# Designs tried in a protein design chat: VH-VL binders against q9umr5. Part 127

Target 1, 268 residues: q9umr5
Amino acid sequence: SYKPVIVVHGLFDSSYSFRHLLEYINETHPGTVVTVLDLFDGRESLRPLWEQVQGFREAVVPIMAKAPQGVHLICYSQGGLVCRALLSVMDDHNVDSFISLSSPQMGQYGDTDYLKWLFPTSMRSNLYRICYSPWGQEFSICNYWHDPHHDDLYLNASSFLALINGERDHPNATVWRKNFLRVGHLVLIGGPDDGVITPWQSSFFGFYDANETVLEMEEQLVYLRDSFGLKTLLARGAIVRCPMAGISHTAWHSNRTLYETCIEPWLS
Key: E = the ipSAE of ESMFold2; O = the ipSAE of OpenDDE; V2 = 0.75 times the mean of E and O plus 0.25 times the DockQ between their complexes.

## First folded at step 5 (VH-VL)

Design ge31 (framework fv_mavrilimumab; at its last look DockQ between E and O 0.88; V2 from the best seeds 0.00; counts 0 for: pae O 5.1 > 2)
Fold by OpenDDE, look of step 6:
Structure ge31 (fold): chain C 268 residues (1-268), chain A 123 residues (1-123), chain B 111 residues (1-111)
Amino acid sequence: as target 1 above (268 residues)
Amino acid sequence: QVQLVQSGAEVKKPGASVKVSCKVSGYTLTELSIHWVRQAPGKGLEWMGGFDPEDGETVYAQRFQGRVTMTEDTSTDTAYMELSSLRSEDTAVYYCATVSYDWKTGRYSFDYWGQGTMVTVSS
Amino acid sequence: QSVLTQPPSVSGAPGQRVTISCTGSSSNIGAGYDVSWYQQLPGTAPKLLIYGNSNRPSGVPDRFSGSKSGTSASLAITGLQAEDEADYYCQSYDSSLSAWVFGGGTKLTVL
């Protein structure tokens, strides 16, 4: 039998958004138990990511307990960060494949529709004034806002991304790294035509330097220092990078070719 | 508030076609996703098909594939459902309804319904 | 025959609490798809009663409530009134059928 699949949605998503993905899985892996977690939907997806992590943890624990052979995680967009954090705080998870589906794993620094809606009078260049404030960090989007021009503020004020990245020292960093390294495979999916994740390379742990030049994962301090285990995972052959062009942000979970190429191989 | 007004009752012979209309007001048709649901006398609700806003296309239930056609006239804010090769078992009240997404809750629902159109198929 | 299973009928006296169950499977309710409930008064079109498992549209009294757990959902009606006599339908989405699906309906009789 196939391992259960747990799906974690992104910002403002609903379970209906993943109908095609479920259809694909059912067709190619009949009998697979797929659960789209119905938590923090719609506006509730704006709640602090740590709160979401706790909620999703409560939901996945019983699923994992019933699947001693292991489970697969498919985590879309913002959900990818939630899942990474989840795997960092859980010392007993049994995740075989962690599929990060177009997630801003290294953060977000771009003007998107979501940003315009939440902060209509702000540009990405001055959003640090809001996001790195105490009240700004009460919004999920700000929890992974990564301003390359204000690294000091990011490191000191980011209550989520900087911590799960191990960029800011904290007493749980070593344990979180150990927990995250329990994952069998980390599958990173994204592409240049996404239109939302900025830069799109963030889905592969690439990101801007101080001159807004995109550096690859291997050039990032979090990799070089192996602060949360990326270097170790890569050395193990446990990181899979699956870039694909021609896919918009809202289509990653509904593209058959993408599914067959980047997702299906890791659901066995 | 959305209002859906459907065309009047129809009586058809087996093998004929019927086309039911659904006039939208309050919002424009381009702002709505119209679906069709029928109900045989004394029976339950059955989804026939409708516009999927995420896919940008009309989707039909497998049972009605090749026999049903759903169209829209945006100039008159009217949706149409045509069912061909009518059978006695197609006798039912046909409803148009809106399927809306609430971004606040992240939920879909059939939130507004037409008054229904009775279609009788008899020899 | 319906993808979602409901009891054919339930009854209660005025002022009582009644519940209507809706049982699905791993391809619909169990997969995490939302459940909506519709009230159909005699000779009228269905009316949205509950959406997103437990949300009430404006105008729906709080004596109506919905819940979902596992592969099942439930509609609860407290303080039953004569006007509540109607047919009630649950609805969800089924990924295996690629279709919106309804329950078979439950006739509620107020004694």
Scores: ipSAE 0.021, ipTM 0.602, lowest interface PAE 5.1, mean pLDDT 93
Fold by ESMFold2, look of step 6:
Structure ge31 (fold): chain C 268 residues (1-268), chain A 123 residues (1-123), chain B 111 residues (1-111)
Amino acid sequence: as target 1 above (268 residues)
Amino acid sequence: QVQLVQSGAEVKKPGASVKVSCKVSGYTLTELSIHWVRQAPGKGLEWMGGFDPEDGETVYAQRFQGRVTMTEDTSTDTAYMELSSLRSEDTAVYYCATVSYDWKTGRYSFDYWGQGTMVTVSS
Amino acid sequence: QSVLTQPPSVSGAPGQRVTISCTGSSSNIGAGYDVSWYQQLPGTAPKLLIYGNSNRPSGVPDRFSGSKSGTSASLAITGLQAEDEADYYCQSYDSSLSAWVFGGGTKLTVL
């Protein structure tokens, strides 16, 4: 009756952090097999995102094979970028709902406790010096760092985000777009009180221009060029935007109202 | 370094209540997530409840819901577990333990344990 | 029956290798919740032995190792010593019960 659900965690997360989400699914969709992928936990969540994508791909293949009718993805924070890359690189994925739970889909330009801990003398205005170096790109945080004031460096140095967004030409761009477009629904979740994702509209494919004014998804060049399929998905009615105020970054997977409003309807 | 020191053994009659204390030293109580685990004589470990390590909310195992109350006094760094309507089957050693997150591995565990408090329920 | 199933006892001679299994389900180990192991000497509190499936706390000898696969986990003890005679418990989280869960325990006897 219900498709299996695969959960992909974020930076420094544990499977235990998703216990409430799993409990909600068990209550509303009894019999649903839900798996939080127990990979790249703790410090390993700082490994390059392409390494994480490769490892998570290996983990999801047998789950998808056992469920030919399809699966759902719930992907939190950094995990939403991993999942979007999975949808692009997997030629025959069978994902129905891709649920992006407060993920920095257009990148991150904000100081966080983890960033301060990792690079204690830096701040967002000078992190481009670290992140847009070959050494910096070996950290997952830097793989989606998006400094709106150094866009030329971002476009040249980003080894992950600029590629999956189709902001640089590459030989797989057409295939990745085709693969991503096979998703049934893209469910975007986030909100203004998140406190970590900066700007919070990154969870909805919005981002800063050079003046730090937020441009919405439909104003982004990647949407207008339809670089990886956002315009096509929106025209198809496949994009669901579910913003919710009053939820901090660590509480998205433990709020029942959010689950019932934004997640539950998509777990067929 | 972190130590959990529990109150002494107690003998209770059926129908009474017991309140076990767990004093923390080495850290303050607000920095820790205290949980309670009991062990009947000759039997295994049974989780009773505690303060969730991520949000600080009190959670109780379903079996004890309505009979157990877990509280803390941050001014004395002491956690308490009170079990009411005692029965002979509640005879057990009651442990307090910390549930903590290791950021290096991204994992939770019951890493520090008190010495245990024997509670005997007999007529 | 306990939620996590362990053999009630295992035994081995000094210097041998023994393993202790921990079998769960799709709502605990199979959901991606990690496994911890505790050693309990007679009359003492449990002591953390393995956490996060395979990590050893400081001071735990490297002859103790853990692994997880599918819905099951294993604790391996190599170079068995008399001091290893104890009860061993696996532990995880279960999303159907909304609870931390322990295995029923395994008594290790060193012959």
Scores: ipSAE 0.608, ipTM 0.844, lowest interface PAE 2.3, mean pLDDT 92
Fold by ESMFold2-Fast, scan of step 5:
Structure ge31 (fold): chain C 268 residues (1-268), chain A 123 residues (1-123), chain B 111 residues (1-111)
Amino acid sequence: as target 1 above (268 residues)
Amino acid sequence: QVQLVQSGAEVKKPGASVKVSCKVSGYTLTELSIHWVRQAPGKGLEWMGGFDPEDGETVYAQRFQGRVTMTEDTSTDTAYMELSSLRSEDTAVYYCATVSYDWKTGRYSFDYWGQGTMVTVSS
Amino acid sequence: QSVLTQPPSVSGAPGQRVTISCTGSSSNIGAGYDVSWYQQLPGTAPKLLIYGNSNRPSGVPDRFSGSKSGTSASLAITGLQAEDEADYYCQSYDSSLSAWVFGGGTKLTVL
């Protein structure tokens, strides 16, 4: 008897994109109920992340209620940030394994085709001017834009990532930390050949300093201050790091070796 | 403005093979994912297989694996579906269709269909 | 037997509302795969009517609407017209079969 699995997609994704993942789960854990949440698909994935969190919250509540033994979350790319916030805002979540597939947990500072579609004349060096405006914060991708050369603007203007990471004060921070700490396992997956998540170490809570030198999770103030529980989770052995080379951004949910190595062991 | 034009009706004997063509216009074949769906007289639609729009690989429905081959000729913008070891229950209209991704909704659909090719298998 | 279950027939009079159900399972609609609907007029190829649960292609009138809940989906047709007389098919993806699947079809008769 396996716990149900809830899948939260990323930017511009379709539930169809996860067909291989569901096939792998069915092969190794037959009888597992897997639900891909088909909310905020396509350009709706550009809606503000707090709006997405509210919608996904409404969708996960009945699934969690039907599974008193707990559920697992598999959250891909931008979806990993949605899941971060879900685990913080839900006073009653029963998530055992939170599996984060190449999600920019400390933010994004790199060009993508999605950004060029939205802001065709912008470079990563000047996107801060748009993203850290009130208008820019109405787009999900700007909610986790983290320019390491304008960290002061990020800390002041980010309406989402800086708050859920505890990088800026929020009245709910203590409750959010308490809720997040109820997770059984935080499984972080990512790799150098992703090609989209920049720096790729953002998937492991590493990020650029002002010189674009990557500092790993244990050197981050968010970890050192234990702002939302990373240090506590690591101390109790609840954080799993599973880096893998050779996997592009759109292949994390369709690579059998990755599934067997990084995902399968955490589905009980 | 995609248009799919299929080859004409075929009559085959049991045990023979049939190869149905689907000519694409309005777009280059390499930009499209062509799938095949059949419909027996008076019955419903049955997916046979096609080119996966995300993987770029050809995928077949389990019941047709070993009997069906789907290929493309990019020089003539023509897709083909060849079904071998024909049986009387293979009598059906065979349709080609495009499977397209709508980025606005994040959804796939079988959005354009050929006119259909009647294949009759009789002794 | 089809993987997605539809009623074999439904009927209505002009101006009325009809609903066509599509019942799946945990491996298809219940797994989060979206539902498309196709209209097939007598003697013609199927035509995309609804995709992604509720989206209409250009040219499809707003009296056609789709919805999805749990393991099922439905197509609603309001202001029924004589030209709506056709076969209607739902479609989704099934992870246990690794295949696109269609419902058995529903014949709509306009009385």
Scores: ipSAE 0.789, ipTM 0.899, lowest interface PAE 1.2, mean pLDDT 92
ESMFold2 (binder alone), look of step 6: mean pLDDT 89; pTM 0.914

Design ge32 (framework fv_mavrilimumab)
Fold by ESMFold2-Fast, scan of step 5:
Order: sequence, then C-alpha cells, then structure tokens
Structure ge32 (fold): chain C 268 residues (1-268), chain A 123 residues (1-123), chain B 111 residues (1-111)
Amino acid sequence: as target 1 above (268 residues)
Amino acid sequence: QVQLVQSGAEVKKPGASVKVSCKVSGYTLTELSIHWVRQAPGKGLEWMGGFDPEDGETVYAQRFQGRVTMTEDTSTDTAYMELSSLRSEDTAVYYCATVSYDWKTGRYSFDYWGQGTMVTVSS
Amino acid sequence: QSVLTQPPSVSGAPGQRVTISCTGSSSNIGAGYDVSWYQQLPGTAPKLLIYGNSNRPSGVPDRFSGSKSGTSASLAITGLQAEDEADYYCQSYDSSLSHWVFGGGTKLTVL
C-alpha cells in the first residue's frame, strides 16, 4: 500500500486546483489516500504564515497519527514555506518525502499581479517600506519578501522567513533544525519559465546577492552554516533537485511530464 | 444578478439529436463557466460536463463522451448542449448552470441555474 | 447509484432542527474537495444553498448551515418552516472519476 499524501496549496488556491495532480497519483499509485488541505483558501491565503502554520498543523496531526509508516507532503508555491515551518515546529512529524513545487524557499523579490493588486503603486524596489513594517508582516506575501538591497531590514523585520531559514537567531532554532532533519527526502522543483517566483532559483535555495546576481544554494550563508540542516541533508543524499523549463507558475501541479519526472519517483 | 434562460421543451425519436440553448444575461459569457446537469423524472442530479475555467477546455462526463457537444456563441451570450444518438433513458430535464470562483473564500459553486429544458425521447 | 450517499428522506415539525448527511469517500470529500448544497422546490430548478462547505450566498437565511468532517458533510436546518419542504442535494468533485458528483438527494417533509 502507498503512504498517504498531504497537499498544501499556495496563494489564492483551492483544492479543485489540484485535481490533475490527484488524477496522476491515482493512475500511477492506485489506492493512495490523498488529502488537499482546504484551509486558508482564497484571500485567507494572505493571513500571516505563522497563523497558517498553526492551522495546517492541526489538520496534519491526525493524518500523520493514522499513518505510522509515514506520509508525503506536496506543497505548492507559498505552501512550500508553510511546509518548511511545519517540519520544523513539529517534533513528531513522520514525513518521508517533502515535495516543494516552485516555492520561494529563499524568498521573493519580483513584481507579481498579487503584489500589484495589494500595493498598486509600489515597485519591488520600494515594497520593503511596507513589507518590513509591523502592518506588512500581517500579510503572508510580506512574510517571505526578501529585498537583497535591504538585508538589514529583512533580517530585523521578517517575522517568518528569516527565522525558519536561520538567517536571524531564534530560541527554538536547534529544535527546529532537529525536527526538519527527520524528513526523508527534500524534493525541490522549479524552473526558469515560472514567471512568478523571482528569482526562480529561490525554489532551489538560490537567491540574489546585493548586485542581483543569483548565488546557488551551496554559496548561501544558511547552507554554509547548516542553519536548519540543508548541508546535512545534502551530505545524506536526501536533497533532490528537479528543474524543468517550459512550465508557468500555475501549471506545476497539472503537467504530466513534470509529475512523472519529479514527483512520481518520490511517492512510495 | 445573472439570469439563465433555456430553450423550450423538445420531443425526439430514439436515434435523433437535440440541441438545448442557454441564454446568459447580466454577465458576459466569456467571464463565465457553463456546465450542464440533467435530471430524469423523479430522480437525482447528474453532471454531464462543462467549460473548465482553469484548463480553458470543455470537459465531459465519461458516459457522455462521443455523444455530447457543448459549445458557446459569445456574440449572443448563448451556450449550447447537443446530445446525439438519443435513447429513452435520456428523457430528463436538462439544466445549464454557471460555475463561479469566489476569490474571497477560494471556492467554486454552481451558483445560477437555468429553468430547465424537458427533453422527452419516445417512439 | 450515487457516489455521495444521502438519506432518501428526513422529516421534522415546524420550529425543529433537522440535519441531512452526505457521505463520500477518499476520492471526493475525503480528498479535500468542497461540498455544496442545493435546494430544489417541487417543479423548479435547483438553487444554491451552501457552497464551499459552509458559505451562504446572498439571500439564504442563516437557518441553513453546512459543515464538513473527514469524508462526510452535513446540512443543518434550524427553525424548520413549511417552505423548506423540498429535495436537497449535496455536491463535490471526485478525483477518481475526474468529474463533479451529486448525492442521491434527500426529500425533506415538514410535518
């Protein structure tokens, strides 16, 4: 029998958005129990990420408890950050594969329609003024806004991403690292044609330096310091990188070739 | 708000085809997803198919594949459902309905329904 | 047979509370797909009553409420009135069939 799969959606998503993903899983792994968590849908996806983490945690606990053999997580876009935090705060998770679909793991620094809807007159160069305020940190999008030109403000004001990435110290950092390291596999998926996640390499823990040159995961301070376990996971052979060109942001969960290449091998 | 007005009742012989129309007002057809649902006399609701807004394609229930065609005329804001090779079991009221996405809740619903078109298939 | 199971009938007296169940499986409600409820008065088209498990459209009285738990959903009607006498249908999406599914319907009789 196959391990249950839990799906965590992204910004403004719903369970229906994942119907193709569930169809693919049913075709290749018939009998798999797949649950898309229908929490924080629509505009509620703008709620602070720590609030979302708490809600998703409450939903995930009974599913994990009923599956002593383990579960798999498939987490899309913003949902990948929720799953990062879940794996860190849960001292009893039994996740085998954590599959991150085009998630801004090192943050976002790019204009999107969502940001323009929320802040119509702002450009990415001045959004730090709003996002790094206490008010801005009440929005999920601002929780992972990572302006490479204002690292001081990001490190001081980010209530979520800087903490889970170990970029700023936190009393729970050692426990969060220990918990995260229990994951069996970290499967990172993303690509250059995403069009939303900026830089797209953020899905692979790469990010801009102060000159907007992308540095890959192994050049990041969080990796070099092993702040939450990336270096340990890579040495263990537990990190899988699966980039694919030609896929737009809303198509990661509905592309059959992507599923067969990057997701299917990690569902047991 | 949205109003759906369907064509009148039809009586057909087995083997014939029927084409039911659904006129949309209060909204443009290009902004809506129209789905079709039928109900045999005294029985429950059965989904037949409709335009999937996320895929940009029309999808049909497996049992109607090859017999049903759903089309739209955006110039007249009218959706159509044509069912061919009619059988006595196709006797039913056929409804068109709008499928809408509520961004506030992140939810889909069949929020407006036409009045229904009775199609009777008899020899 | 319907993919979503509803009791064929339920009854109550004016002012009472009734609940109508909708039982699904791991491929529909259990997979996380939302549940909507429709009211069909005799001789009329279905009317959306509840969507997204528990949301009411404009014009639907707060006497109607929906909930979802595990593989099942429930419609609750409080302060039952004669005008509530109708057929009620639940609806969800089914990933194994790749299409929308309806329950078999429940006839509510107001005594």
Scores: ipSAE 0.687, ipTM 0.863, lowest interface PAE 1.7, mean pLDDT 92

Design ge33 (framework fv_mavrilimumab)
Fold by ESMFold2-Fast, scan of step 5:
Structure ge33 (fold): chain C 268 residues (1-268), chain A 123 residues (1-123), chain B 111 residues (1-111)
Amino acid sequence: as target 1 above (268 residues)
Amino acid sequence: QVQLVQSGAEVKKPGASVKVSCKVSGYTLTELSIHWVRQAPGKGLEWMGGFDPEDGETVYAQRFQGRVTMTEDTSTDTAYMELSSLRSEDTAVYYCATVSYDWKTGRYSFDYWGQGTMVTVSS
Amino acid sequence: QSVLTQPPSVSGAPGQRVTISCTGSSSNIGAGYDVSWYQQLPGTAPKLLIYGNSNRPSGVPDRFSGSKSGTSASLAITGLQAEDEADYYCQSYDSSLSDWVFGGGTKLTVL
């Protein structure tokens, strides 16, 4: 029988958005119990990420407890960051495959319609003034805003991403690293035509340097220092990279070819 | 406010086709996702299909696949549902309804309903 | 017959509380899909009563409330009034069928 699958959605998403994904899983792995966590939907997806992590944690505990053989996580967009934190804060998680669907793992630095709606007078060049304030950090989207031209402000003000990436020191860092390393597989998915995640390589732990040149995962300080275990996971053979062109941000969970190529092989 | 007005009652013989219309007012049709639900006399509600609110594709319930066609005329803000090869079991009230997304809650709902069109299939 | 199971009838006296259950499975409510509730007065079209498990549209009295837990949902009506006598339907989405699905309906009788 197949391990249960837990799905964590993104910004302004709902469980209905994953109907095609569940259909694909049912076709290829019939009998799989799939649960889309129906928490922090709509405007609630803007709540601080640590608040969301607490709520999703409470929801996943009973599911994991019922599946001693393990579970799989499929985490979309902002949801991939929630799952990153879940794997770090839970000292008893039994996650086999963590499948990250186009999630800004190193942060976001790009104009989007969501940012324009929330902060209509801002551009990516000046959003740091809002996001790196205490008020701005009460919004999920600002928790992973990563301005490469103001990296000192990001490191000092980010209440979420800089901490889970080990870019700023935290008392729990050693425990978070130990917990994260218990994951069986880290499956990274993303692509150049996403149109929202900027740079798109953020989904693969790549990111801009101060000149907006993208440096890949292996050139990042968090990887080189092994801050939360990426280098250890890669050495273990536990990191899978699955880039795909031609897929827009809202289509990662509804593209059959993407599912068959990048997701299906990891749903034991 | 949104209002859905459906065409009048129809009486058809087995084997015929029926085409029910749903005129939208208060909004333009292009901003709405219209779905069709039927109800046989004394029975419950049965979803037939509609335009998916997220991707705009037409989706039909498997039970009606091959017999039902749903179309829209944006120039007249009118949605249509055509059911072919009618049987006595197709005698029902046919409703059109809007499916909308509430961004505040992240939820979908069938929020506005037409008055219904009675289709009677008798020999 | 119906994918979502409701009791066929429920009854209560004016002023009482009544609860209508909606039981699904792992492919619908259990998979995380939300539940809506509709009220249908005799001879009229269904009216949206609750959406997204527990949200009320404008104009629906706070006597009506919804909840969801596991594979099931419930509609609670407090302070029953004669005008509440109607058929009530739950609705969700089913990923196994790729269909929106309705419960079989519950006839509420106010005694």
Scores: ipSAE 0.736, ipTM 0.879, lowest interface PAE 1.5, mean pLDDT 92

Design ge34 (framework fv_mavrilimumab)
Fold by ESMFold2-Fast, scan of step 5:
Parts: sequence; structure tokens; C-alpha cells
Structure ge34 (fold): chain C 268 residues (1-268), chain A 123 residues (1-123), chain B 111 residues (1-111)
Amino acid sequence: as target 1 above (268 residues)
Amino acid sequence: QVQLVQSGAEVKKPGASVKVSCKVSGYTLTELSIHWVRQAPGKGLEWMGGFDPEDGETVYAQRFQGRVTMTEDTSTDTAYMELSSLRSEDTAVYYCATVSYDWKTGRYSFDYWGQGTMVTVSS
Amino acid sequence: QSVLTQPPSVSGAPGQRVTISCTGSSSNIGAGYDVSWYQQLPGTAPKLLIYGNSNRPSGVPDRFSGSKSGTSASLAITGLQAEDEADYYCQSYDSSLSGYVFGGGTKLTVL
């Protein structure tokens, strides 16, 4: 029968957002056990990402233990970063497909309604002053804020993204890389019409240089150094890239064509 | 403060249609998601459908698709539920309710309910 | 048959604790969808008592509490009072039905 699916939501999100995704899975893979983790919903999604990783870890351990043939992860938006860290900190995960739905894997640098709600007078060019403070790092959105004009501050102050990407040294880096490489498939999904994730290529490990020109994954130092295993995964054929135009940020989990093209093939 | 006031009791023959109204006060109708739930005498609650705020459109429960139509008149802040091809088993109290999203908790709830409209289907 | 299963009745004496269970499946509570609870006094419309598994709306006393584990949810009422005598309904979303579902209801009798 089909492997269980675990779903991790994003910023200001809840399990209800995934009802269409679960309907699609039930139609194409009837009998699949799907669990949408209802932790860190709404305002609680602003909690520091390491706190969220610990909470989600406690929730996924029993699910993985009961599924000896493996599980699939579908992780949306900010949730994709949580799943990245989960795969690194868990010595014994049995994840086959890690499906990342429009997640800012190299970080975020863009003015969005979410940021304007929290910091209404701040522009993206000035948010580094808040985010790269100890106080700012107590908010999830600041844990993956990546200002390409203040890369030295990002490397020094980021308590989460710079560490899981291996952009700053960490004592556990070798073990985290070994653990992450246990994943069967890394399925990356995103597109130019998302409207929230900036640059949208962050969902594919591309990101801005100091001139705001996007450099793709293969030109990133984290890829070239193989800091957490991207180069190794690509070499063994384990990375899948599935870009799609015409999909807004809140529609990745509710578009049938997207599901059939990018998600369904990876749910064994 | 939200208040929902429904139309009065209806008696219909099998095969007829009934249209129940729900007038909203305390908020504008465009700011709310109205859902409909029925309860047959001595039975439990059954969801019929309503406006889905995530999709931005009205959705119906599978067993009522083709028989139910839910509409809104924003000029009078009134929601309507019309059920056609009535059978005796459609005898029930019909409730309108608001569905609200609490962004602080990320949760949805049916937080305000109308007083109910008794629809009796008998020959 | 209700998609969510509740005991048809439960009883307790004033001051005691009662618990009402709500048993679902992998397509609703087990899938991570949250649970709400409603109180219906005789001859009245349902009233929201608990939403999002354990959250209380303003005006609901803290002697009412909700919890969820696996495919089931529970409503606990402590310090029972005569005015708590009512029908109680759980509710969730079901992905296989693409809609909201209610439990069959539990009649609470305060002895």
C-alpha cells in the first residue's frame, strides 16, 4: 500500500489549507494515511524555527516509527525550512520523498503583506536592522531573512538558515549532512507568479547576489562546497525540479494540474 | 457583535422548494462566511454548505449538490438557502451560521448561529 | 450513521467531572483537522463552546476544556452544574467527503 504522507504548513497557516491536497491524494492514491501537523498554527508560526523544528520532530517520530517502508513529507512555504532542519537533526528518519512547495530554501528578500503586518513602516532594505538582532531572531520570518546587501550580518546573526545551509560553521554540520543525505528524493516546486517568495528561485536554491541578480543553485557556494549534500543528491539523480507559472503563493496546495505534474509522481 | 435573524417557519409539500433567509447585523455580509446546517427532529447536526473563505467561493456537501443553492444579497445583508425537490426526510430546523478565521490561533469556527427555521414537508 | 462517533448519553452529579469522547478516522481528526465543540440547550440553537481543539471563546468558563489525540477528541466538563444539561456535538473537517462533519451528539444529564 502507499507510504504515509506528513504535511507541514507555513506562516499563518493551518491544516484546513490542505483540504484540496488531501482530496487529490485520496483520489489518486486511495488508502494513503495523510497527517497534517496542526502545530504552530496562526500566530504560533512566528515562534523561532528551532522551537518549531523540535515540536514537529516530536510529532513525526511516532509516525515514522510505525512506517518501516518509509514516509513522504510535503512541506509548504516556511514549512519547507522546518522540514530541511528535521531531515538534518534526525539520525534515523526514513523519508523517501521530501516535497518542498514554494519554500524559501536560500532565504527571503522581499516586501510582503506578512512583513507589513508585523513591521508596517519597514522596507526590505531596512528590515536587516530588526531581523539581525537577538530580538529579531526570536521570530521565524527573521530566521530566514537573507539580505543580499548585508551578507556579513546574515552570516553572523542568522541563528537558523545560515546554519542549516552550512553557510556558517556549526559543530553538528557533518552529522546534519549525513542525516539529510538519507532522503530518497528532494522535489523542489515553485514559480514566478508566487508573489510572496522573493526571489522565487529561492525555492530551487537560487538567490540574489549583491546586485540582486539571481544565481542558480549550481553557482551557490553551498552547492559547490556540498555543505549539506545538494551536489551529492544531484549527482545521484535525487533532485527533482518542477517549476510552474500561473500559481500564486496560497494556491500551491490546491491546484490540480500542479498536483498531477509535480507531486503525484513522487507519492509511492 | 454579530446577530443572525432567520425567516419564519415553512410548511411545504413533497416536490416543492423552500428558500430560507438569514439577515446579518453587526457586520457587513461581505466580511463574513455564511454556512448552513440542518437538524432533523431528534437527530444531530448536518452541514449543508457555505462560503469557503480560503477558496473564495460557495461549496456544497456532496449529498445536497444539485438540490441546494446558497446566495447572498449584500445590499440587504441577507443570505439565502434554497432547497428543491423536497422529501419528508428534509423536515428539519435549518440554521445559518458564521464561519470565522482567528488568525492568532489559525483556526476556523462556526461562531454565531441564527435561531433556526423549521421546515416541515408533509402531504 | 455519523462520521464522528460520540456516546449517545453521559451523566454526572453536580460538582463532578464528565468527559465526552469524539472518535473519528484518518480522513478527519486523524488527518490533523481541528475539532470544535457545540452546546445545544433544549429548544435553542447550538452555541460554540470550544474551537481549534482547545480554545475557548469569550464567555465560556474554564471548567470546559478540549483535547485531541490521534483520531479522537475529548470534551471535559469539571464542576458540573445543572445548567450544563444539554446536547453536545463535536465537529471536524473530512477530506474524503470534502466537507464539515458533526458527531451524533451526546445528551448530558445532571442528576
Scores: ipSAE 0.015, ipTM 0.663, lowest interface PAE 8.4, mean pLDDT 90

